# Designs tried in a protein design chat: VHH binders against q9vxt7. Part 16

Target 1, 187 residues: q9vxt7
Amino acid sequence: MPRPVLLIHGGAGDISDSRIAGKFAGIKQALRSAWGLLSPDNGSGGGSALDAVEAAVRSMELDENFNAGYGSCLNTSGQVELEASLMEGRDLRAGCITLLRDVMHPITVARRLMEKQRHTFLGGAAAQELALATGSERLQPGALVTEGARLTLKEFEDQVAQGKDPFFARTELTDDKPVPKTDPSGE
Key: E = the ipSAE of ESMFold2; O = the ipSAE of OpenDDE; V2 = 0.75 times the mean of E and O plus 0.25 times the DockQ between their complexes.

## First folded at step 6 (VHH)

Design s14 (framework vhh_8k46_1)
Fold by ESMFold2-Fast, scan of step 6:
Structure s14 (fold): chain B 187 residues (1-187), chain A 122 residues (1-122)
Amino acid sequence: as target 1 above (187 residues)
Amino acid sequence: AVQLQASGGGFVQPGGSLRLSCAASGFTFSDYAMGWFRQAPGKEREFVSAISGSGDYTYYADSVKGRFTISRDNSKNTVYLQMNSLRAEDTATYYCAAGLEYWSGYDEYDYWGQGTQVTVSS
């Protein structure tokens, strides 16, 4: 019998070297959280696979090294806005949540949306209502914000205030612009 | 019973400043996000600013960002809106609101106060 397979995506964008160790530790923890649920002997089929995926993503949502849940990047107004999506392969059922606030586990809300089979995509107030109605705990405003996220937003705002493109600056590792030379003797 | 009392409105010339206050009672103030909304004559009510229960996180409408500052004093059960560089377009009745969620939608706020009129005119 083939071994179960779990693929985890650690987020988009550039990752600093100082955060790499934390991301690897987080990926290992997510895999450990899911491993027992991938047993072929579990007998639940697709439900077992969904449980494993949810457990892995919930682990990453608790880890500030991932742009998911706790530690997520802030919007320009200093808020955490959460997204999660989940798909079941057998019947191609899906649940997608966006603009969710003050809920630790958006992936669980996405799963509840998929299981209700009324909508595939919810955001904002409708997503908040679903989260609360299906047993998610409301967090205190700001509970998902970290100092790292605040510093990242401040750097973004400072660059915008200076008329710079913050995305361009993040992709430039070397400034190849030569310093103007005015020495008449040359080098 | 929940009560929100807004005050501090008045007449001011363009470029002037006003500070609005909203005094709250009847609930655990620090557990609630507080928001300011405004309604100009003949217009729908629009979001202005919000502050989390802790006071650590704030949200502003683009039209007021950089000019208005929201703050709160949980020991006094009061939220404030400092309005600087006022424009004729800021003329409206200003309302304070309380909600358990930190966001800007009108329908997401549970409790609403009496309005205070702000008129910016030469």
Scores: ipSAE 0.000, ipTM 0.109, lowest interface PAE 16.6, mean pLDDT 69

Design s15 (framework vhh_8cml_1)
Fold by ESMFold2-Fast, scan of step 6:
Structure s15 (fold): chain B 187 residues (1-187), chain A 121 residues (1-121)
Amino acid sequence: as target 1 above (187 residues)
Amino acid sequence: EVQLVESGGGLVQPGGSLRLSCAASGFTFDSYAMGWFRQAPGQEREFVALISWSGTETDYSDSAKGRFTISRDNAKNTVYLQMNSLKPEDTGVYFCAADFYGLETSAYDYWGQGTQVTVSS
């Protein structure tokens, strides 16, 4: 019987106590999502390693406590710009997406890029088009923005306005209670 | 083997219309952006029109805006260029091209042999 192994990284930076609780809950949910695909007792066929990785990352993209989708940090224009990367160990195939907007699951777009077996890196308008062509739903502008993300951007702007180095700022201003997020494109 | 086969070119008078077609085979057509380019004698190839994989996004050169319409039928693996209000300066060989990324400035992956469009003065 195969021995499934799954590694999930929730970040290694400084985080507040309220964020810690949310990250642990998110990691647990991601592991549950992936384990169902890898468990031999849950369908005897298990699931592919790619399926498990995609499921885990999609779970994290729905979780405000991870900088992957919903709740991601804002650019200076107040928008969420997403990136995701995926690599298959068997053939070292890869897909990397950057500058993607208004799509819930960048990891799924990265997987589609990898499966096309054409190029490994795609961004901007081309990434948006791949997402739409492969079945991703276009979200309403602002659907991925949270109050926490807005407050973090405001703190960054305030630090810059005061002549401070924003990269050394501790932005615990957005230490809100973790709230489970909903996928606006599905069940 | 990848093939792009253009048709619909010909001789027309100024103010006339032509509809170009490009039949594609040998690749996953609905995963590629499709473009039309043209080349006049002694000139470099220039961009005319682009349509995205899904058909929802289109882009046109300044000279083509308002006169030309690009469209595609993914079920038939065909892209079209409807050209109205043709001018003598529209004369050239028109090439169908496919590109995975679909950026107008990117190097295109596949090219047809071209079809001649002549607008008589």
Scores: ipSAE 0.000, ipTM 0.113, lowest interface PAE 16.8, mean pLDDT 68

Design s16 (framework vhh_7mjh_2)
Fold by ESMFold2-Fast, scan of step 6:
Structure s16 (fold): chain B 187 residues (1-187), chain A 118 residues (1-118)
Amino acid sequence: as target 1 above (187 residues)
Amino acid sequence: EVQLVESGGGLVQPGGSLRLSCAASGFTFSDYWMSWVRQAPGKGLEWIGRIYSGGDTSYNPSLKSLVTISRDNSKNTLYLQMNSLRAEDTATYYCARELYSDYGFDYWGQGTTVTVSS
């Protein structure tokens, strides 16, 4: 009789590739993927809240418009390093994965860590081993890198090479006392 | 006190052209990537294009033939040139500052409204 609800947030203000329309489409797709698992009215509803959250995040991990999986930002070595976290409210179980490479769906690895109920946080080689042991495919190196991510890293490197502070923008945020006016995203 | 102030909007007839300006203050303008974004009545946000700190540009493929983004770092000003305007280009146009290290927008202008109507 009670109806489940699911909300996700991807805010237009957190647009990594300046493709706002793509981000909105991706958010809608993620919500639809998740809602179908929870809603009994749609002839489904066999999914748990964890299934819904995993489905939504997996949808975003496949979408180059999100900094999660495919299209993620590069480190200074030109590599994609992935992270994901997940928590179940009932028992406060959690799974956190960091420094994972060449895996499409870090959120699924985080869920498998949580379900093993032995560790809360795993990274590097141990996270890689868990991903492979729990059914994740190892992708070819570079499969998750996009042109947009490479161009962003190059601009950062060019700024550093020119003697500019690539974090000068961040420093100004601490000096700006008035908050920005209404964000056109409506969020 | 980061501020972005758009100007140049107004009523224009179909087929016409407009140049929008965005005056930036309170930061070192030349260090930032800048974008133009629009929102038509009752619709979502649509990214128009970006200009990098060095002046190179990247556009929404659907709009590339219709718009040109430029900047004057000596005047702290960003520009959007629009040609061959159509009724569907009616929107509020915003300039936005990008954080390349964080890969997002941190400041937006108040917007300037462009109405394309005969």
Scores: ipSAE 0.000, ipTM 0.118, lowest interface PAE 18.4, mean pLDDT 68

## First folded at step 8 (VHH)

Design e02 (framework vhh_5c3l_4; at its last look DockQ between E and O 0.02; V2 from the best seeds 0.00; counts 0 for: pae O 14.9 > 2, placed apart)
Fold by OpenDDE, look of step 8:
Order: C-alpha cells, then structure tokens, then sequence
Structure e02 (fold): chain B 187 residues (1-187), chain A 127 residues (1-127)
C-alpha cells in the first residue's frame, strides 16, 4: 500500500509577522494529529484519509491562531458563525455546514452530513439540529469568542461610528512580538 | 502632529507595581486603538497590551495576562498601564503606541504598525 500524503494549509493571504509562529505551530500540531492516524507505526494507526483530515481540522478548530472554530471572526452581532466542509474523492461525496453556533468541531458535523448522503449543505437551525442530534455538545454561548476577536470587532465598530474608512480594519488582533516570516524551527 | 509621552516608569523590586501613563495629542484619541509595547535589552519590540478606541475591548500578551491592566481616559487623552506582580523579565523600555493597520488585498492585513514615537519610559525590575 502506498504511503499516504497529507497536506495542510493554515490560511492564504497576507499574515502579520507576529502571527507566523503561531500559524506554523498550529499547522504542525494538526499534522501530527492527523498523521498519527495514518501512520502504520503508531498503535492508533489504521485510520482513513477522512479520519486524518477530520483530525487535522479538529486540531485547527481548537487553535485561536486559526479562524475555523475557537477564535473565529465575529459577525456584526458579536457572534461566531461556524462553517466547515468535507469532501471525499472516492465516491465524490461532500458535506457542508454553515451558520453553526456553539459547537466545538464543525468539521465533524460536516462529516456526519456527508455520511448521511441526503444533503450536501445545511445551515442555521438545520445544521444545529444535526449537530446536537448526532452527539455534538452545545457549548455555552460565547465559548468560542476570544478577546482578540472582541477587540477587533470593537475597533471596527469604533471606526464605523467615527465615519472612518473600514478598509483597513483588522480581522484579528495580534499581541505577539514580530517573528520571521519563515518557520524558524526548520521542521 | 501626533505626540505621545510616556511616564511612570522606574525601578521596582520583583512583585512590585507600577502605573504607566501616556499623554497623547495631535489626533482624535478616542478614534484609535492604542497599545503598550516594550523593548527589552537585546530583544525586539513586543506588544504588551491593546485597547480599542472606546476602551470596551482589551487584549494582553500571555506573559502579562492577569498582572497588567490597560485602560484609557478619552476625556484626558491618556492611556494607562497598571503593572502588578512585576518580574525581572518585565524590564524594558515601555512605549505607548497608536495602532495603524495596512491592507494589501481586500481586507487582508498586510501589516500592523505601532506608532511609538514617544521617548518611552524605563521599567526596571530588580532585587
């Protein structure tokens, strides 16, 4: 059996220097989590490609360095609206979730949807119902909101209130020192 | 012209407290998020804490969470940093900074700039 290939991407576009280190660390953690399922050398090996992909994304959903779960950007109401999608190439299946709230792992919900093979896209109340009915825990309201996200939203609101151009508004605040744009660990 | 003037630094023992102040002028203070940044000897600039224009939201570096408190008085055009439980590793020149953000594509942040043109205030934590 050929050795699997795992590729993880932590976001495209311009990322501030202060966020680089966290991004790399987060990606590496996701990779480790996923690879552990695929590697035959690990006792927990034998997972599928889907298992590995889900594990990687679940890892990133917990990391505020990403905006896929905890630490997501807020809507104008100060709420986290989660999205996730999963596809598999063998049978050309897909599951997509949007406007999900207060759930830790939207990617898992997306997988569950995909596996049902009835719908490919659910949002809002329907997505919420699926999540809870299939075993996801309902988090306390605001559990996924970070201080950085709140501050960013507030800055945006302040700018708008003052009639300033919101074009340069930040989507995420950073409080770390500047770091190199390359992975200093060399891993 | 934007002017920032820090004060309140000094020498303190570990576990001590200081309160820094920053007097701002030359811009509409309440319109801008502000930051405290610091530079320790031989180290680069580190963001310590941020506060939104209205003061309604704050963030802190992990190294100072629970010990430092950022606040502002927009009526006085003043930024504050209450520093408690100070540690030797907090030794640095502290600057207040006006935060500026630049984007290159759409809403993608290409750079975050901290305008810390003030002279800074020295904080030394030593036994």
Amino acid sequence: as target 1 above (187 residues)
Amino acid sequence: QVQLQESGGGLVQPGGSLRLSCAASGFTFSDYAMSWVRQAPGKGLEVVSDISGSGGSTTYADSVKGRFTISRDNAKNTLYLQMNSLKPEDTAVYYCAKIAVATSKGDSVGAIAYDYRGPGTQVTVSS
Scores: ipSAE 0.000, ipTM 0.211, lowest interface PAE 14.9, mean pLDDT 85
Fold by ESMFold2, look of step 8:
Structure e02 (fold): chain B 187 residues (1-187), chain A 127 residues (1-127)
Amino acid sequence: as target 1 above (187 residues)
Amino acid sequence: QVQLQESGGGLVQPGGSLRLSCAASGFTFSDYAMSWVRQAPGKGLEVVSDISGSGGSTTYADSVKGRFTISRDNAKNTLYLQMNSLKPEDTAVYYCAKIAVATSKGDSVGAIAYDYRGPGTQVTVSS
């Protein structure tokens, strides 16, 4: 039988050696969260690829090592803005969510858009309304912000103040800055 | 093209040891993190251990911590897994994998690719 394939992309770019282990651990947790959904169980069809992708991405949204959900990079106002998208290859349906705030799992909102709505893209207030109307809880302001993300924003601001080009600045702390541990929100 | 060739598997008794090797070619070996992954019969793929391109950072699955040691020799383009205190649940095909890791400066979701192109090496632990 063909080997099962689950690929999880943690974002583009180079990362420092000090951060590689945390991202690898997070990828492994995401794979573990999704793996059972790909394997047929006792003659049943098992889960769908979309179920597996959603589970993997939800795991990453809880993991502060990724720029998704909890611990995401902050905008210049110090806030988390959320984006997620997915596509089902069988029927070519897609859902895309942008400018969502204070929702733990934007990937699930994107799936709800794809499966329960007739639009492909929603953002801002419309995305907020969809999230709440389809059962997402509005988190307290700041619940997705981590101290690591605040320190990363501070480093970006410091580099701009030094006259450096921010397009080449890192989005994560340097190896010589502490990254405090915080509790993720989850379901 | 990328080539990965695993070796060193075999049949061992519980409590035994094996050392796996993976010869790599077709890419700049030291530029890439590498992994050992395994698949037991009828089970999903499990990442056993990762090692950074320099060899300075390693991780291990909880199921193998304290028993397995990953290492690499960048001069020989070779990845190793020393497996001690083997248990029946370690029975699997073991694959060497090239890792690609990517991050972005935006709010995005992504993944990591485990490129395991070799035939793997069978490890069987039984009485």
Scores: ipSAE 0.012, ipTM 0.147, lowest interface PAE 8.7, mean pLDDT 74
ESMFold2 (binder alone), look of step 8: mean pLDDT 79; pTM 0.794

Design e03 (framework vhh_5c3l_4; at its last look DockQ between E and O 0.01; V2 from the best seeds 0.00; counts 0 for: pae E 12.8 > 2, unsure alone 63.8 < 65, placed apart)
Fold by ESMFold2, look of step 8:
Structure e03 (fold): chain B 187 residues (1-187), chain A 130 residues (1-130)
Amino acid sequence: as target 1 above (187 residues)
Amino acid sequence: QVQLQESGGGLVQPGGSLRLSCAASGFTFSDYAMSWVRQAPGKGLEVVSDISGSGGSTTYADSVKGRFTISRDNAKNTLYLQMNSLKPEDTAVYYCAKSVGAIAYDSSGKIAVATSYDYRGPGTQVTVSS
């Protein structure tokens, strides 16, 4: 059997040069948060792969450099809508959460769904009820919205108002020239 | 900390049987898939068999199908391998391994975190010879 493996992918899309360092730092922090849970030498008797992936994602949900929770993309009403999913390899159980609001760690709610409920997929008011009933704190509306996310939404709206195709609009602010956008497909 | 201790190996004649045991501690045993892996002299590791945390699903390497049976007793935190019709080719150190993986995604699947956690014990020697 191989050594423990932890793989983190921080998202897709165009990334400005000024933001690359922040994403790398965030990935390293997520690795640090999770790696000790896989190590038998940390004095805790080790951890599970579920514990490690949850810890890594919780770190990224707190990190505004990722589109995960705090600082994630806003909908057209300027609000954060949260999604997360989790699957285990042991018995192939899964939990999927969508349309969740005002909860810091949607990945933990997804784990609670996987562990405690009959359904694999839950959204909206039902997901909200599960989160609160299983101990998640209800954040004040807007607590997950960052100034960076607001500025990104404004830039998107400005590009649409100028007649640009929203399909190619950046989801992050630029601070220098971006890579060229690709053409749409689907004729 | 995680502890896995294999036992039940030994010297046996071709066609004989052995039952390997693995005592587990330091983690919630029933939450994790477990594996038996072996290393023959001068060769790499081969996964022999896997069993799910509940015990409801098992897999076997082609070389041992029909001869070996993996099982677990979650009340005793113990993994087993019943080895029948042993052949000289089964000579190896046999390791008990904790195997589990998980995948997590954010919205739209743009962020993915995946891991496989594995810990093995010191192994038990099985020798099949005339």
Scores: ipSAE 0.000, ipTM 0.244, lowest interface PAE 12.8, mean pLDDT 72
Fold by OpenDDE, look of step 8:
Structure e03 (fold): chain B 187 residues (1-187), chain A 130 residues (1-130)
Amino acid sequence: as target 1 above (187 residues)
Amino acid sequence: QVQLQESGGGLVQPGGSLRLSCAASGFTFSDYAMSWVRQAPGKGLEVVSDISGSGGSTTYADSVKGRFTISRDNAKNTLYLQMNSLKPEDTAVYYCAKSVGAIAYDSSGKIAVATSYDYRGPGTQVTVSS
């Protein structure tokens, strides 16, 4: 078998320098988590590509640096509405979830949807039902909301109050802390 | 900080031409796809044209295909929109927009793929009227 390749992207946007280090750390953690399953060189290997991808995204969903899962951007009502999608390219299977609430790993829900092969895209109540029926834990309301997310929403509201066009609003907060612009580890 | 500034708008007759420019600063210009978007009176924003970071790939709305040409000079950090055969329905405020997206590479060079926008200029008015 050919050697697998795993590629992870940590998002794009107006990311401040102070957030860069966290992004790299999070990406590396996701990579390690996924590679442990995927790599045939590891004794514990044996996971599929899907397992590895899911593991990577699950890792990222726990890290507020990626504005997904825990630390997701808030809607205008201050709520987290989760989205995730998964695709298997060989057979062109896909699962998409939107407007999911109070669930830790929407990517897992998306995978479950894909594997059922009945629907490709579920949202809202239907997505919620699938999540809970298939074993996802219902979190307490607001469990996925971070202070960073609240501040981002506040910044948005302030911009609107100033008469600025909200269409192109930022989703990342600025921080004045000096940090390296590249990953100093070289990993 | 990111700054975008459009210029070149004005009043023209149907069938006329305009060339818009957008001066960009505060980011690595060539790393990002750029777009022209417009908003006509009483309508929402419409994407007019996109161009990849390298300039090797362009897209156009159906309404402007064959009439508009998007280009960029990365050495000058400038985006352009050549508008020919203008119609009254082209009347709008035109905005230069910076994309948010992944960077891909092909045999011809670096291409930025736009997934959203995080900045735009204040806009320039284009009015097409007899």
Scores: ipSAE 0.000, ipTM 0.252, lowest interface PAE 11.9, mean pLDDT 85
ESMFold2 (binder alone), look of step 8: mean pLDDT 78; pTM 0.773

Design e04 (framework vhh_7mjh_2; at its last look DockQ between E and O 0.01; V2 from the best seeds 0.00; counts 0 for: pae O 16.4 > 2, placed apart)
Fold by ESMFold2, look of step 8:
Structure e04 (fold): chain B 187 residues (1-187), chain A 127 residues (1-127)
Amino acid sequence: as target 1 above (187 residues)
Amino acid sequence: EVQLVESGGGLVQPGGSLRLSCAASGFTFSDYAMSWVRQAPGKGLEWIGRIYSGGSTSYNPSLKSLVTISRDNSKNTLYLQMNSLRAEDTATYYCARVGAIAYDKSGNIAVATYDYWGQGTTVTVSS
């Protein structure tokens, strides 16, 4: 008996009390977008596991409560840089895209990449060309930027100007268990 | 027709070990990534780990020292070895076939699907 399951993790990051309800509502919406495609009963869904994952992530990409598209973190130039990756359980097929800009659904571009090749990585101008050539619309510059993301970048810039690393402080870098180093831009 | 059947659960004393098995049929087992997932009473699902079709593994960091996942593609069987069991390891353990996974920017699982799921085998760590 097939009992399909969809798990949504919601992404990493600090969650304030005031944002927990929004994140939870976003997870519920992502589940609603996907569950019919991965229904536990016969004949109710026509989609694959990839269809369900793509639908859930597309919902998250529209939702500013997630770091996945609209409202995601900005690079130091104040731009959204998009990244998405997915894997199919059969044959280890995967698609990874990075440094994509101004498309609403990077997960769909990653799926298109996966479907062209089993395993591949694409970024920058090549990822942009793939997105547009396979039907993604180029959004106006800034369409994915939110006030919340701008405020987060400003806070980061203020801390750097004060000699702090918002992700790794100098004192934290001398600890025995340093955290993984990441830039806010995803680079 | 895809089937996944877990076995090997039961009552175990704290500090004990168990090996769980999952018999797979109805698909080409060697082509698929497989996962173990557990659910403690009254709690949500907890991912234990995944074994890729080529045999490499990925584990929940919280459980990595306690578990080993292996597979025997000639027997269509997935295994979970568990050691040094504690009361908090009491759960129903499920074998699942991975359908698809999307990752977040940090490389962690953001969304995962399991298109086929076993009935579960119950492990109780007590007494």
Scores: ipSAE 0.410, ipTM 0.685, lowest interface PAE 2.6, mean pLDDT 78
Fold by OpenDDE, look of step 8:
Structure e04 (fold): chain B 187 residues (1-187), chain A 127 residues (1-127)
Amino acid sequence: as target 1 above (187 residues)
Amino acid sequence: EVQLVESGGGLVQPGGSLRLSCAASGFTFSDYAMSWVRQAPGKGLEWIGRIYSGGSTSYNPSLKSLVTISRDNSKNTLYLQMNSLRAEDTATYYCARVGAIAYDKSGNIAVATYDYWGQGTTVTVSS
């Protein structure tokens, strides 16, 4: 059997240099999490490609650097609305979740949807019901909101108030962190 | 050359209000977060608050109700509005350019460094 290949992308956009190190660290963590399941050399081995991909995304959903769960960008009402999608290429199955709230791992919900094979795309209340009915914990309102996200929204609002075009608004702010020249993780 | 020049200090009675200004030059003002810091006689530096490049603000919790920080990027000017002044607010007030911010694992600001400071403006609150 050919050796598996795992590729992770940490997103794109107007990312400041000061945030690059954090993103690399997060990507590496995601890779480690996924590879532990996927690698045949790992004693625990035995995970599927789906398991590995889910593990990677779950890791990223916990890292505010990726705005995909904890620390997600806020809507104009200051709320987190989560999205996730998963596809299995062999059988061309897919699960997509949108407008999910107060759940830690939208990717898991997306997988559950995919595995049900009844729907490909659920949003809002239906997605919420699926999440809870299938074992996801309902978080306290605002649990996924970070200070960074709040500040980003505030900056957006300030820019709008100044008459700037919101079309070009940043999703990630420069927060005056030291700018590393290289990935400090060394991994 | 980077320059910060505070103004607006003076003598004020308890309960009074005062607005300080900081004129910035020598750099792209709109690209930098700015802070107000004060030093009372015989005491250390006390952080008052910060304003980010886009206008978002953060305040010392002990002073939040008494101060408002704002900026006018078109004028390269930082402002500190102070209300309900007390004797304890007597200090030299400095504006400072934020050089770097360190965050804790929760995303909260742990430490901020300042690379440029003004000369300060003195505020005396006395009856």
Scores: ipSAE 0.000, ipTM 0.193, lowest interface PAE 16.4, mean pLDDT 85
ESMFold2 (binder alone), look of step 8: mean pLDDT 83; pTM 0.798

Design e05 (framework vhh_8k46_1; at its last look DockQ between E and O 0.01; V2 from the best seeds 0.00; counts 0 for: pae E 14.1 > 2, placed apart)
Fold by ESMFold2, look of step 19:
Structure e05 (fold): chain B 187 residues (1-187), chain A 123 residues (1-123)
Amino acid sequence: as target 1 above (187 residues)
Amino acid sequence: AVQLQASGGGFVQPGGSLRLSCAASGFTFSDYYMGWFRQAPGKEREFVSAISWSGRSTYYADSVKGRFTISRDNSKNTVYLQMNSLRAEDTATYYCAADYGFSFYEDTEYDYWGQGTQVTVSS
């Protein structure tokens, strides 16, 4: 039987040369966190494809090097708003979450939505209730905000004030190397 | 068929208390947000209170905050509204409603509605 394959893509957008090493390290960490869930050994079995993709994305949500969870881009009010989606191919189930706040792992909330099979797409207060009702911890306000994200928002606002089109601005500053952080939720 | 049966209304003097109940059947109650709305004669229906699936989150119109308390018991498929310090302005027909989770305070978005129970606050 063919062995499983795991592919991770870090997203679209311009990546400065100073950030390439951190993004590669982050991708490798995500692969390692997920691969053991797919690697059956001597027929003992491990996890599922859903478990593996969730674990990979959870690793990236904790990692400042990616625009997901901790250290993600800020809205114009300086706050983190979270999105995630997940789909499985066997039965074509999906879960899509938007406008979630103060939850470390929105991908896990998206999986919980998929498993309830009532709605495919949920946002705002309803997504928030799903997260809390299904066991996500509410983080302290601001726990997902990093200084790198604040500086990126400032650059965006400066370009708008100058009349430039910030749609072409970089989404992260050059020469910014974040210090690794532990999972604040304990998950 | 879906049924939402509101009860517990009546006549009460200003400053009094009432407890409304709404018993639900015909759908999976624990998947739904529950809300209370009210309508006085000649007025638009207005939002009073809502409660999330698990009961963890509660919402109140400004006019009732601190006086009304919403709660639910998923084992009994019932939502409650404890109304304290009642005023003449609280006189209305009170309706319970159920919504999967897309809006809490806009009555046009709720999926199912009860027939209502009358609350009259007057001396």
Scores: ipSAE 0.006, ipTM 0.169, lowest interface PAE 14.1, mean pLDDT 79
Fold by OpenDDE, look of step 8:
Structure e05 (fold): chain B 187 residues (1-187), chain A 123 residues (1-123)
Amino acid sequence: as target 1 above (187 residues)
Amino acid sequence: AVQLQASGGGFVQPGGSLRLSCAASGFTFSDYYMGWFRQAPGKEREFVSAISWSGRSTYYADSVKGRFTISRDNSKNTVYLQMNSLRAEDTATYYCAADYGFSFYEDTEYDYWGQGTQVTVSS
């Protein structure tokens, strides 16, 4: 088998210098999570490329540095509306989820959709139904909202109120947490 | 101590208008959505209106859309509800509430509540 290659991208927004370390650490964590499944040299290396990709995204969905899952950007109502998409090149299958709420791992829901092969794209109530019916836990309302996300939305709203162009609003969250000077991943 | 003090309720004839005010203290007003709920005798408390942190976004129950207007003045820590074209079915005790802003349609999401002010619409 050819050597697997894993590429992860953590976003291209207006990332502040203070956020770089956290994002980098998060990417490494995602990589480690995925590679553990992908690498045949590890006793657990029996995972597929799809498993690895899902694992990587799941890791990122837990990390507010990536504005997905936990710490997602908020809509104007202060709510998290989740999106995820997954594609498999082998069979040209895809699953897309939009407007999902209160679920930790939208990527998993997207995968489930892809695997069911009934629909390629589900949103809103249908996506929610799929998520819950297939084993996702319904989180408490607001569970995915971070203080950073809330403040970002507030900042956006304030800017709009001041007559500023909303198209230039920040998409990256502010983080008041101390960022380690060194990469905590050690890699 | 957190306080929400509502005022402006009263008796009006159908088609009349009232303006409710709610003065807030004891918390960072601008960090909260502000909302209005109402409860009629024998009925459950229901959402009326909500307004976002800066006042840019407003939300209304279908039953009051086009008739009620919510606004806020953060410099005064006050939220308002202008009620026009009042109907008999608008008769209720109105409550002001503050929500940190994760969800605002459900009363259980609100952190602080004021005392009710009675609105009675009757001919």
Scores: ipSAE 0.000, ipTM 0.231, lowest interface PAE 13.9, mean pLDDT 87
ESMFold2, look of step 8: ipSAE 0.000; ipTM 0.108
ESMFold2 (binder alone), look of step 8: mean pLDDT 82; pTM 0.816
ESMFold2 (binder alone), look of step 19: mean pLDDT 82; pTM 0.815
OpenDDE, look of step 19: ipSAE 0.000; ipTM 0.275

